# Ledger of designs, part 13: VH-VL binders against C2 domain-containing protein 2 (C2cd2)

Target 1, 194 residues: C2 domain-containing protein 2 (C2cd2), of Mus musculus (Mouse) (e9q3c1r45to238)
Amino acid sequence: EPDELRRRESDTLLSWILTRDSWGNQWQAAWVTALNYEAEKRGGPLRLSFQKDPRPQSLQLTVEKVSSVVKSTQEKVVICHVVGETLQFLVSAGPASATGSECQLYDVHLSPFHLKVEFHMEEKREDIQIRWSFTHVPETAIKIQPQAPGEKQALGVNMLSEALEDLFKHLVNAASPSVFLSTKPTQVKEAQSL
Short names: E, the ipSAE of ESMFold2; O, the ipSAE of OpenDDE; V2, 0.75 times the mean of E and O plus 0.25 times the DockQ between their complexes.

## First folded at step 4 (VH-VL)

Design D3d (framework fv_dupilumab; at its last look DockQ between E and O 0.02; V2 from the best seeds 0.00; counts 0 for: pae E 5.8 > 2, placed apart)
Fold by ESMFold2, look of step 4:
Structure D3d (fold): chain C 194 residues (1-194), chain A 123 residues (1-123), chain B 112 residues (1-112)
Amino acid sequence: as target 1 above (194 residues)
Amino acid sequence: EVQLVESGGGLEQPGGSLRLSCAGSGFTFSSYAMTWVRQAPGKGLEWVSSISGSGGSTYYADSVKGRFTISRDNSKNTLYLQMNSLRAEDTAVYYCAKEGYDFWSGPSYFDYWGQGTTVTVSS
Amino acid sequence: DIVMTQSPLSLPVTPGEPASISCRSSQSLLHSRGYNYLDWYLQKSGQSPQLLIYLGSNRASGVPDRFSGSGSGTDFTLKISRVEAEDVGFYYCMQALQTPWTFGQGTKLEIK
């Protein structure tokens, strides 16, 4: 098992993140920004657009293991691996030639999911940068379902779902979203766009 | 002003159950690990159990493992200790304590303690 | 388990004079991050413990500067440069390096 002290520190930092109102507002936006950036870079025959889900969503994360702590006189980085039960995304997808109004919405679910989380701290700053990335493990199930309340699903859903699953896997593995969260109660830093 | 207030102590028979509560105020409760420490009459301090800020990690002394359950309700800013299968040896004052945190050195110390609640186990 | 041993267990002191309490651990408390995970607490009669010193040598908020902690690895010392009547009570060291978190057996400081 990892160093007990490093695990306790990782637990505390994760608890701190999950209790910030600014985290609740920023983490999904950071995911959406990072995934859309990767989708634009990759391209291909499908146009993908990740969207903020207006439905409430919260993460329940547990520290699985601590990978490392890096320290200098000016900075500290804490890295841990966390496990969550379900991660959900809202994705608009359609042919590359289509406009956004001609696309179908999908719910994408990962369960369970694993993240590598990095906490970056500098001695003289009043914020902390949190970066995270998806960690691939075999037991993670990816499920894609059309989200079309009151609308008929397009024919050929089996082929489109398989193509979306492959694209989603590649995009999630490439994305590395981040936010800056203030350690002072009177100020909140903006989420970092990638 | 950080305050911790324990309650739920009392007299119980061996084999009985009791639930202790600790209400926290003056800090963001869910950001910090919480701990129970006990002190038998005329004796020193003994760590009993700890729980992470989220509640995802729990730790127990061997003397209470399997009998006591630490938990927290972060929506009520309250720490709990469910004490089952009580023994005479569990007779003590029970303190709740907040773990402190320093960004550079990490967590290491109990910076605030409650007043304690007395548990007596007697037949 | 890390065993913490304090000496002396009883310490009568004349007011205005210095006092010193020793704490020895069964294994090093110096982590590779450069910190000694050793804390000191004071428990006055009828009261709950209060933090005095953390990480071997840092005074907690509101603790008078007559209290100081020193040492590294396995050998630690709490010093009171001039004992006052309000300093009477039991002093405990505790290691915070690994579970189970363990306390020394306590040192009773009292005025002669």
Scores: ipSAE 0.238, ipTM 0.706, lowest interface PAE 5.8, mean pLDDT 83
Fold by OpenDDE, look of step 4:
Structure D3d (fold): chain C 194 residues (1-194), chain A 123 residues (1-123), chain B 112 residues (1-112)
Amino acid sequence: as target 1 above (194 residues)
Amino acid sequence: EVQLVESGGGLEQPGGSLRLSCAGSGFTFSSYAMTWVRQAPGKGLEWVSSISGSGGSTYYADSVKGRFTISRDNSKNTLYLQMNSLRAEDTAVYYCAKEGYDFWSGPSYFDYWGQGTTVTVSS
Amino acid sequence: DIVMTQSPLSLPVTPGEPASISCRSSQSLLHSRGYNYLDWYLQKSGQSPQLLIYLGSNRASGVPDRFSGSGSGTDFTLKISRVEAEDVGFYYCMQALQTPWTFGQGTKLEIK
């Protein structure tokens, strides 16, 4: 009973952390940074540039399989599995030899998406480092389509899109986005919920 | 030479299930989206379902959504169509088709078609 | 859904004469790079469909030069400069702009 209660409390706390505005504000930016890093590192015949999707994204996340590892008396890592409905990106893609104007902008969606999320907590720090990685599951669908409404395609996969899809799978799996979340409550209500 | 060979057609009762297969050869299978198109007896062509080269994206006609599942095994160069909850109106010749595309246009046409496999749904 | 409308539905033609089939879409099929997401297919009797024209005006490999596709936006035309006996069959236009991909009703070309 005590262990179950602790697990429930931990789950609730983690879920709460993942709903914070600080997390939400940094979420997509961290993805974009990580994806661009991997894209640049990989290189290749395609030029890819990831951008934040200006459209609102639902960050309703479900937390599962919480585990903790105590590294020291002052350091603890909490790992959990997180499931979300849709992960969205904008990506400019084109031949490496092409000019920016020759690149095409695509809307990329992953639904649903699964993540392994690590919370790195240190007693001396007032923030929590959150790092996550994409976990591929069979039910994850990738949708790629041109952003321009006038160029909607039945299948968002042309030669470039097809190449992009494969490349994106690689990049998203390789990416290690991270954010720092402040543990300082901005409101009294937030402090009480901690 | 590009070849597409469908199989798995047959006679089923309403509510039954059938799995169609399409074996592709003569091209890099995983590089192309694949599509199922059906033709009811004496009728025109109807798009049924499509799947991207990697299999990450699938598309369905409203008439089959929730009942049919398109999938592929690129290691076997095979396209599949799992058909559940079959109805009389699903009776048709089912063609698998290879999608072609221009670099910028995306999937835009079906450049190769199989000979088709016949599905008959009747009580 | 994008509605594709072909005309005529029946086309009797004398061998050696030209033929023309029209296809209209309820929505523009024009791509920003000048392509049109419009294909033409021929289905001969007892055979599977075969690609004739793709992206509005591109002739598929192996297709005789007597076949040509034209048009842009919502109005398209398939032309056969000189109809041959082997051209008998059902012609379909198809839009590939968005799902569901939709076909025209088909045009039956027959020899008089």
Scores: ipSAE 0.026, ipTM 0.598, lowest interface PAE 4.4, mean pLDDT 87
ESMFold2 (binder alone), look of step 4: mean pLDDT 92; pTM 0.944

## First folded at step 5 (VH-VL)

Design B19 (from A4 with heavy chain Q103R; framework fv_patecibart; at its last look DockQ between E and O 0.02; V2 from the best seeds 0.00; counts 0 for: pae E 12.0 > 2, placed apart)
Fold by ESMFold2, look of step 6:
Structure B19 (fold): chain C 194 residues (1-194), chain A 123 residues (1-123), chain B 107 residues (1-107)
Amino acid sequence: as target 1 above (194 residues)
Amino acid sequence: QVTLKESGPTLVKPTQTLTLTCTFSGFSLSTSGVGVAWIRQPPGKALEWLAHIYWNDDKRYYPALKNRLTITKDTSKNQVVLTMTNMDPVDTATYYCAHTEYRLLYGDAFDIWGQGTLVTVSS
Amino acid sequence: EIVLTQSPDFQSVTPKEKVTITCRASQSIGSSIHWYQQKPDQYPKLLIKYASQSFSGVPSRFSGSGSGTDFTLTINSLEAEDAATYYCHQSSSLPWTFGQGTKVEIK
């Protein structure tokens, strides 16, 4: 029973951290940065550019599983699995062409989405390093809508959906982005440089 | 049946520009997802990818050689052309062209290769 | 740039024995790895694509496995005609890169 009570206290703190607006905005910005980096590096004929939706977004996050590992007397890692109802972002997509064709903008929704989130805590630090990775599951539906529905599309929705799925599979095998969050009200740090 | 064949000069002097032509049959570079790559192999050494052109005219180059390489295609003649400027003895290698099929779900393999052409750079 | 390191550089093998060649990537590449065979004085030929998928016409004694950073090409029963240099190649991230090669000879 004492171990279960400690886990409940840890779950409460993690739920509080995950529902803060500062974390939500930071991980989405870092995610977009990671997607753009990987898309630029992949090669092939597709031009993809990702943008965070500028409007506030409620992710409706649920913490499913929590485990912890004590690495040393000075360091603890908490790993949790998070599911969200819908993640939305913008994609500028189209073929790369020497003729100079323009890319078209799409609204993209992932539902549900799954994250593996790691909280790295050190006794002497005043902040928490948060690392995450996208977890690919077959149940994640990709919904794509052109921003201008009446316009002629240069790239079909099916091709974009396949490209996004391939990119997501690749990204889960790459280094996870990370963010530092301060428990103090005056400071939040971004772990990646833009 | 997919076939590719490299052609061009076999001896080049330092500082000259090399032009190689890949002539192929059994596929069209107008077909969605198709591409042609150039790969070289110095004698007794490993393979090195140089450049890639896709059906939609997207082009990729090995970064360290990017300002020396140009890849173009002529879809009606089933040809891809590679030019490489400022040749140096270190560029002595067998040059291959290869077919690729881009699948949006998976990355590209070099599935069918030409027989290669040895290009020697010497003064 | 992703570095692929093959092991061993060279092996001399008695016919009918099993040959194992490994390829280690400096970063995770999922299953975006391919294996080529280059016999002496010949052009390379694709054997295995996407870690484990046999290319058309490849004998069943050739197989591939692995995911992430560690990959293996296996020849279950070496034939004399399999004497060649074998290369791995990653198509996960530009620039595309090859391993340094593994030369297999008949003992």
Scores: ipSAE 0.000, ipTM 0.512, lowest interface PAE 12.0, mean pLDDT 77
Fold by OpenDDE, look of step 6:
Structure B19 (fold): chain C 194 residues (1-194), chain A 123 residues (1-123), chain B 107 residues (1-107)
Amino acid sequence: as target 1 above (194 residues)
Amino acid sequence: QVTLKESGPTLVKPTQTLTLTCTFSGFSLSTSGVGVAWIRQPPGKALEWLAHIYWNDDKRYYPALKNRLTITKDTSKNQVVLTMTNMDPVDTATYYCAHTEYRLLYGDAFDIWGQGTLVTVSS
Amino acid sequence: EIVLTQSPDFQSVTPKEKVTITCRASQSIGSSIHWYQQKPDQYPKLLIKYASQSFSGVPSRFSGSGSGTDFTLTINSLEAEDAATYYCHQSSSLPWTFGQGTKVEIK
């Protein structure tokens, strides 16, 4: 019964998040920020730069596991395992010494993707902090492809893609994105979801 | 230093259930990215992965044996338990538990192993 | 499941000679391959992870290479203590699988 209650609570929160107009942009931006931070921190001969993908993202999420911790009468943390269909990134990759013209742009897809999501709720706050991390599971397929493959780059694309995949995997796993969302509805549809 | 040790019966009768315990130190199964796997090796044969449990209690099983395998953890005791039902002489093997690190599961290697325990299934 | 085929199954080598062991995957696994050393009556030890990364404490004479479907473990100069069976392992997809092993003996 407690677990079901927690699950319902998390499902409600997720549904609320998904209905918010700014969620898609905010969470993508958070990913980009976190990934770029990790990329910069790691350094190395291969430089990665993450960009917001302007293409629509599938944000169908399913809750699989829920736990909660009451830290105080005013603070509660809800943790859940979330599964989504596809996570997409746009990544510019090239030698660290290369100019922008020497970098290749890649589409990266993770499908399905799993996240550990933490909801930090405080009674005195009008917002909820949402933090998440990628959990790579064996079922997750990673696809990397050049967005605009040039003829001359074709021979080295596979090798670069493999190297990029490894590096990307590391960065995604290391990243810890977060956003703050207001609990107050700003739109009619948001109010209905609460 | 990471260490793992397998314990349990070394002799099991056919159709009985095998219960093995992996007791470990030097790491916590509450740490993100940490996992423990069970691998077995029949005498004179190759290694076979059986099951894996992660810090978040996510579990993976070898499909052909999935119905016979159960893996659980007790984080407070630093133990992982493997149960295998309906044992058969063909299941005679050295059973290992191993530590895995990284949240990158595709690349997870068995980096630290226990010494293994030989389990013989015989009437 | 992904099948890993090692070659050769067995080889007897003189000390200080170069040893090469190959592992072929039935499908592409990127760099998700690992190499283990198992000496007689001992547990397996990780040598190489991610196709080419040496594990901590592994002698420099051991190296790994390859990507996609074809991988190689190399012992640059064989030492007597290197007599063992070597296994490749893939973690690219479930179920995780091992090669059949390559036994290296010292002449």
Scores: ipSAE 0.006, ipTM 0.571, lowest interface PAE 10.0, mean pLDDT 85
Fold by ESMFold2-Fast, scan of step 5:
Structure B19 (fold): chain C 194 residues (1-194), chain A 123 residues (1-123), chain B 107 residues (1-107)
Amino acid sequence: as target 1 above (194 residues)
Amino acid sequence: QVTLKESGPTLVKPTQTLTLTCTFSGFSLSTSGVGVAWIRQPPGKALEWLAHIYWNDDKRYYPALKNRLTITKDTSKNQVVLTMTNMDPVDTATYYCAHTEYRLLYGDAFDIWGQGTLVTVSS
Amino acid sequence: EIVLTQSPDFQSVTPKEKVTITCRASQSIGSSIHWYQQKPDQYPKLLIKYASQSFSGVPSRFSGSGSGTDFTLTINSLEAEDAATYYCHQSSSLPWTFGQGTKVEIK
């Protein structure tokens, strides 16, 4: 039936994109870059810097509740839920006046990872441009642990938790990132609005 | 209940140094996120932010006045002190201190204010 | 520095009418806008923080809205006690700045 074929085509394309090694790395890099930008932009008494966790970890993303609208032969919009068990990274935090030696490292776990995502896919020659927008991360729990716990912690974990929760929710609602997925054997390109 | 009260001289001569003390109760300036700001208002004019001190001893100053301003805290006495050098008649204003709670993406609202103290600068 | 421009500068309003005060930022400040009420010869009092969150004890007739560059303070039904100067304040980036104020008088 036509409806079944349309759903299979959407599921196949999205599954192919999400299972590519380079694409997973690209969206994580985009998030870390955006979080670093927001942290540095604020002139308050707290200095934050975000980094991707260098420790090897398996990432498994599940795509749920997929729906799509074909706008033209070159343009398609896919709406879905992307879920995963954990997104993990490191945060450096300390007073704004601090140097690197005065900052403390924290492990940040986002679990479960759940986004409602709208993907806009446009075919451009040998590339597929993917632009997405996020809405709501209501199921995501933030867990923060000092990497090297000590007696002279200058920063409360509750304040850092609130700051990270605010950054994540604000970024998810405001962000409109995009990537270019090449159909040739080269890596994916990131693109952002000026 | 959070309360703040400003104290200091009400009359200052040009070129002198002004020292104002904010004495507070109902909170600790060692609590994460807590800060105290100084704001002034010249007669009939808008509010002007001057300086801010936070629980972690980080300090912020209005850039145009930074070389004249010093803000310090004494957490054990529940006091914040503002010092302003080289006073001029244009610095005549009501000076307020206010309580803040910092949020990274929203910043600081001045939620509870002192009653203010009028400082007149004249020869 | 971020400049906050309020409109109108002055408003004379009949009791029970709706009052709208706007604050425009010279660049995007997200939701880092706060609204204060100052009655003659009194200290300012916080009404709304983070664009839309009412401070404790503030009457429900006061509300805030907006994001980015354009913000609004609304008084749904003006009472005599609301005669005051209203200020917006941004805490998005240093230096913290205030609007020029909007004076509301009762007719």
Scores: ipSAE 0.304, ipTM 0.666, lowest interface PAE 3.1, mean pLDDT 79
ESMFold2 (binder alone), look of step 6: mean pLDDT 92; pTM 0.946

Design B26 (from A4 with heavy chain T100S E101P; framework fv_patecibart)
Fold by ESMFold2-Fast, scan of step 5:
Structure B26 (fold): chain C 194 residues (1-194), chain A 123 residues (1-123), chain B 107 residues (1-107)
Amino acid sequence: as target 1 above (194 residues)
Amino acid sequence: QVTLKESGPTLVKPTQTLTLTCTFSGFSLSTSGVGVAWIRQPPGKALEWLAHIYWNDDKRYYPALKNRLTITKDTSKNQVVLTMTNMDPVDTATYYCAHSPYQLLYGDAFDIWGQGTLVTVSS
Amino acid sequence: EIVLTQSPDFQSVTPKEKVTITCRASQSIGSSIHWYQQKPDQYPKLLIKYASQSFSGVPSRFSGSGSGTDFTLTINSLEAEDAATYYCHQSSSLPWTFGQGTKVEIK
């Protein structure tokens, strides 16, 4: 049937996106985007901003497993297991209003790590809606290093570690921005698929 | 040694603007991380957070009331002022100001509260 | 917004008995939950912050536990002065919200 064929084509497109040569870089961008989205909901006086490490570095990530469950003729859930030796990013801490003090940078390494991402695909009229969420708290050890270790920090490393653990818990089942695909073949930017 | 005390009118007519002042001692609202919140409690009902101001003048408001609320501080006078426009009988409540200690991550607990001031809105 | 649901709404307890109050969040809030005690005609007082950290001056019979969506405040052995309404408060996401309260009376 046309609906089943369209659904299977969507699965193939998702698998293709996830197995692209640039996946590691795209995953880091998606991770940073998710952290920034949740951090913006925080009510604290300091702004936390996440960004990819701008220095050239190899990010060795693999998508170990892709599994799916068909919930109905219009609904499908796909679970992707992303594993790696390390996932690294930068975090800056500064005033939420961007007024006053300069931001201080910290290196964050998650090592080792196992992330479980769930994609929910639902047909709505002539489009396929894709939502994603983390299904479990990341399985990792958190290592934080200030970029200027001799400088006195407004936000302690221990408190930042606790904040990241709490932020990870908030990522579990958090609503993601929806992406809509038309019934015609289309390309979805990898970073936006997560 | 941290103390806070609310002051302002105890009776407000519908459509008027309410202005409440929180005067505090034992801390400075120029100390990194420190903030002051306004919380209200209608008679017999639960606590409701209204607004928060931090040492760096960053402000947070309850979204549904944001258009009616203004929070400001005067660090030299040790005062935080809350203004709420277009008062309605349903805004009748005890209004509290409270101290928020250094945490800087999410919001923090309100560790020390003022005694509260009952504001009645009636014609 | 994050809704906090407390249970029970009310309980009447014999002195020296254990009291358990639960607070359930509509979505994960990590450990950003705080507990307050409010006696009749008095202002609220902080008991426990960040799920399990005791506040200075609070009797050791008060303890907190939980993470994610399910949190518990425990009074190990109820004393007469503990008759009050207890509130949970989440500071994880704006707007910050409180539970509806649990009233504890002594028999």
Scores: ipSAE 0.087, ipTM 0.585, lowest interface PAE 4.8, mean pLDDT 79

Design B32 (framework fv_telazorlimab)
Fold by ESMFold2-Fast, scan of step 5:
Structure B32 (fold): chain C 194 residues (1-194), chain A 123 residues (1-123), chain B 106 residues (1-106)
Amino acid sequence: as target 1 above (194 residues)
Amino acid sequence: QVTLKESGPALVKPTQTLTLTCSFSGFSLSTSGVGVGWIRQPPGKALEWIAHIYWNDDKYYNTALKTRLTISKDTSKNQVVLTMTNMDPVDTATYYCARTEYQLLYGDAFDIWGQGTLVTVSS
Amino acid sequence: EIVLTQSPATLSLSPGERATLSCRASQSVSYMHWYQQKPGQAPRPWIYDASNRATGIPARFSGSGSGTDYTLTISSLEPEDFAVYYCQQYSSLPWTFGQGTKVEIK
C-alpha cells in the first residue's frame, strides 16, 4: 500500500552528512549553544559554561529507524535514531557567585548515547536550513572527568551530573525551541582586540 | 548556462604524478550546497568516483585511491584541481569533472558533467 | 563499499519494445540515481532518487525501487534510447556505480 511516511532500517546518508567536518562542527556548536541557553535560563546553584572540545575529532554516528515525509518542494522532515559511542564537550563549573577564577574545568562524555531526533529541512533562497529537536529525553550514560582530580572535585562531579541530567529533560521538543543549522561555511574569526 | 571543462596532460609515464584542472562557469563554488568532483572511466569499463570537494572545503576521497589523491579548489578562479600520484597503466581512463548541488528530495547527484579528458599512462 | 550489480549486462531489443533494467545493491541504500551514456559522450543524469525524472527526460522512462532492488523501465523504445545506463548509489562513501546495462538494437 502507498504510505507518505517511509521507514528505513538503515540510512547512511544522514550519518555521512552528520560526520562531514562542517556539518559535525555546526551540530556540535548547536548542541553547546542549546546547553548554554538552558543553563542560563534556569539558573541554579552552579554557574555552567559549555564549550566544544578543542581536540579535532570526527563524530562516530550511526543513523537508524529513519522515517521521512516530504511536505513540499522546499520542506522535508526526517525522524530518526542517532546512536553513537561518545559525544564530548567541556564544562566550566563553579558556584553561582563565581567570577571565573573559582571555576573548574571538566571533560564530559556522553557514552554511549541514543537520541531520537526530528530534522526539519527547508530550502530558502541560497541556503538549506536544518533545524532539529529531540522527540524524547536523550538516553545516555554521563561520564565526567575533572581536569585536576581531587576530593573536592569529586563532589562537583555529582552535582554536575545531576545538573546535566536535569538540563537534558528540558531539551525535549515540547519544552524547548528548535535549533537552526545553516549550510553556509562556518568561518571562525579569532576575536581581535580593538 | 553552466559548463565544466577538464584540462591536463594526455600522456603520463608510469610513477609520475597526474594533475588535472576543472574550469567552470555559470556557478560559484561559494554557493551553499554546491560541490565538484571527479569520476573516471577506463576504456570500455564502468564509471568510478574518485574525489569530491564542497563549497565549504569539505573533501572526500575514494578509499581505494585515498593515499594517492589530493583535491583542492580556487573559488576566485572557478577551478578545482585533482592530483594523483604514482600513475600506473591501469589508471588509463577518461577523467570527468562534474557538479553536484544538494537537493532536499534527491541528495547530491552529478547533474552537469564536463566533456572528459583522456589520460593514457604508458612508457 | 556498496557493490551495485546491474542485470542484464546487455539488452538486445527492437524499437517499440519494453525494456526493464535492474540494479541490485549489496546493502540497503538511501538514494539511487540513474545516468544515460552514449558512445563518446559524458554520462547524463536521467533519474534522481529512484523515480524522479531529470529535466527533459521523456515520460516513457520510469524508475522504481527501494532498499536493495531498483528498476529502470522504458515503456516503448525509441531509436535515441539505445545507450548504456548506469545506476549510482549516494548513500555510503565511497559512492559507487554499477557496471552498466547496454541497450542495443537487435
Scores: ipSAE 0.000, ipTM 0.476, lowest interface PAE 14.2, mean pLDDT 77

Design B34 (from A4 with heavy chain G107S D108Y A109Y; framework fv_patecibart)
Fold by ESMFold2-Fast, scan of step 5:
Structure B34 (fold): chain C 194 residues (1-194), chain A 123 residues (1-123), chain B 107 residues (1-107)
Amino acid sequence: as target 1 above (194 residues)
Amino acid sequence: QVTLKESGPTLVKPTQTLTLTCTFSGFSLSTSGVGVAWIRQPPGKALEWLAHIYWNDDKRYYPALKNRLTITKDTSKNQVVLTMTNMDPVDTATYYCAHTEYQLLYSYYFDIWGQGTLVTVSS
Amino acid sequence: EIVLTQSPDFQSVTPKEKVTITCRASQSIGSSIHWYQQKPDQYPKLLIKYASQSFSGVPSRFSGSGSGTDFTLTINSLEAEDAATYYCHQSSSLPWTFGQGTKVEIK
């Protein structure tokens, strides 16, 4: 019985975020911010810059695994594992010394994808913090392809595509996106404590 | 077979500059994704990464030591050189160079190490 | 910088027993953890790369696991030759950092 109660709690929270009009944009922005942070922090001879994908992203997430619920007198934390069909990103890649034509745009897809999602609620706050991280499973496939195939030939980027795939997988595994969502339906409010 | 060997002075006086050379075989530093790192270990202490040089001559240094460190390569001689200025007794350590590759996922591991060279800093 | 904390600092183990060493990162590093063995007065040798992949020539008794912030190195059946200090190393973010080391001795 406790498993059903925990699952209903996580299903309710997940449904709430997925039905918000702003969620798709906040989801993309949080991923882009976290991935760019990890890319900058890593350094190295190859530079990656994640960009907001202008294409509409269809996002469906379902609870895969029994949730964990931890509750104290003033705090509630709900943790669940969720699965989605496809994560899609737009990435600019080139040498760290790149000054223009050396950079190339790539479409990156992960399918399926698995996340550990944490909902953090505090008694006297009007917002919820949502944090998530990538959980790699053997069946997750990564597909990276240049947006302009002709440029791939010009710069010898076939060899770079394999290194780019490895680097992207590293960055996705390291990234920890988060958002603060107002519990009030009419406004978004910044958290007092970050 | 990849091999690396460190060479340089074993005794250095405080305030002097240390120059260490890593001579390697079995790979080329012009190969895309290949690099060489310098790591040190004070007696009885943990390993400390110092510097890395990439195949494209990109260089990275431990931030707290950046103003004292210079790493260079000479691909024709199969050598990487580390220079460290203003040596102090606390810099006494065994210094290692190690091979790295970029081609594999998380390829910045140190797969092949040199034997190490002990540098003692004392007056 | 990312801090790696190993536990325990020291472990004295009877031959053929199982040894477990943990490494905790101060922030998520995915699977970007590597394990090294250093015997007294010798240079370090790579054992495990990418958290769980054995390096060539490493005995099958060594295995690694974990992701995110918590990682484990396991020696299934300790041999006398395994007396050494073990270090974890993260390559997720510059500067690259090592754990403080775990010394394993034979009882």
Scores: ipSAE 0.000, ipTM 0.486, lowest interface PAE 16.6, mean pLDDT 81

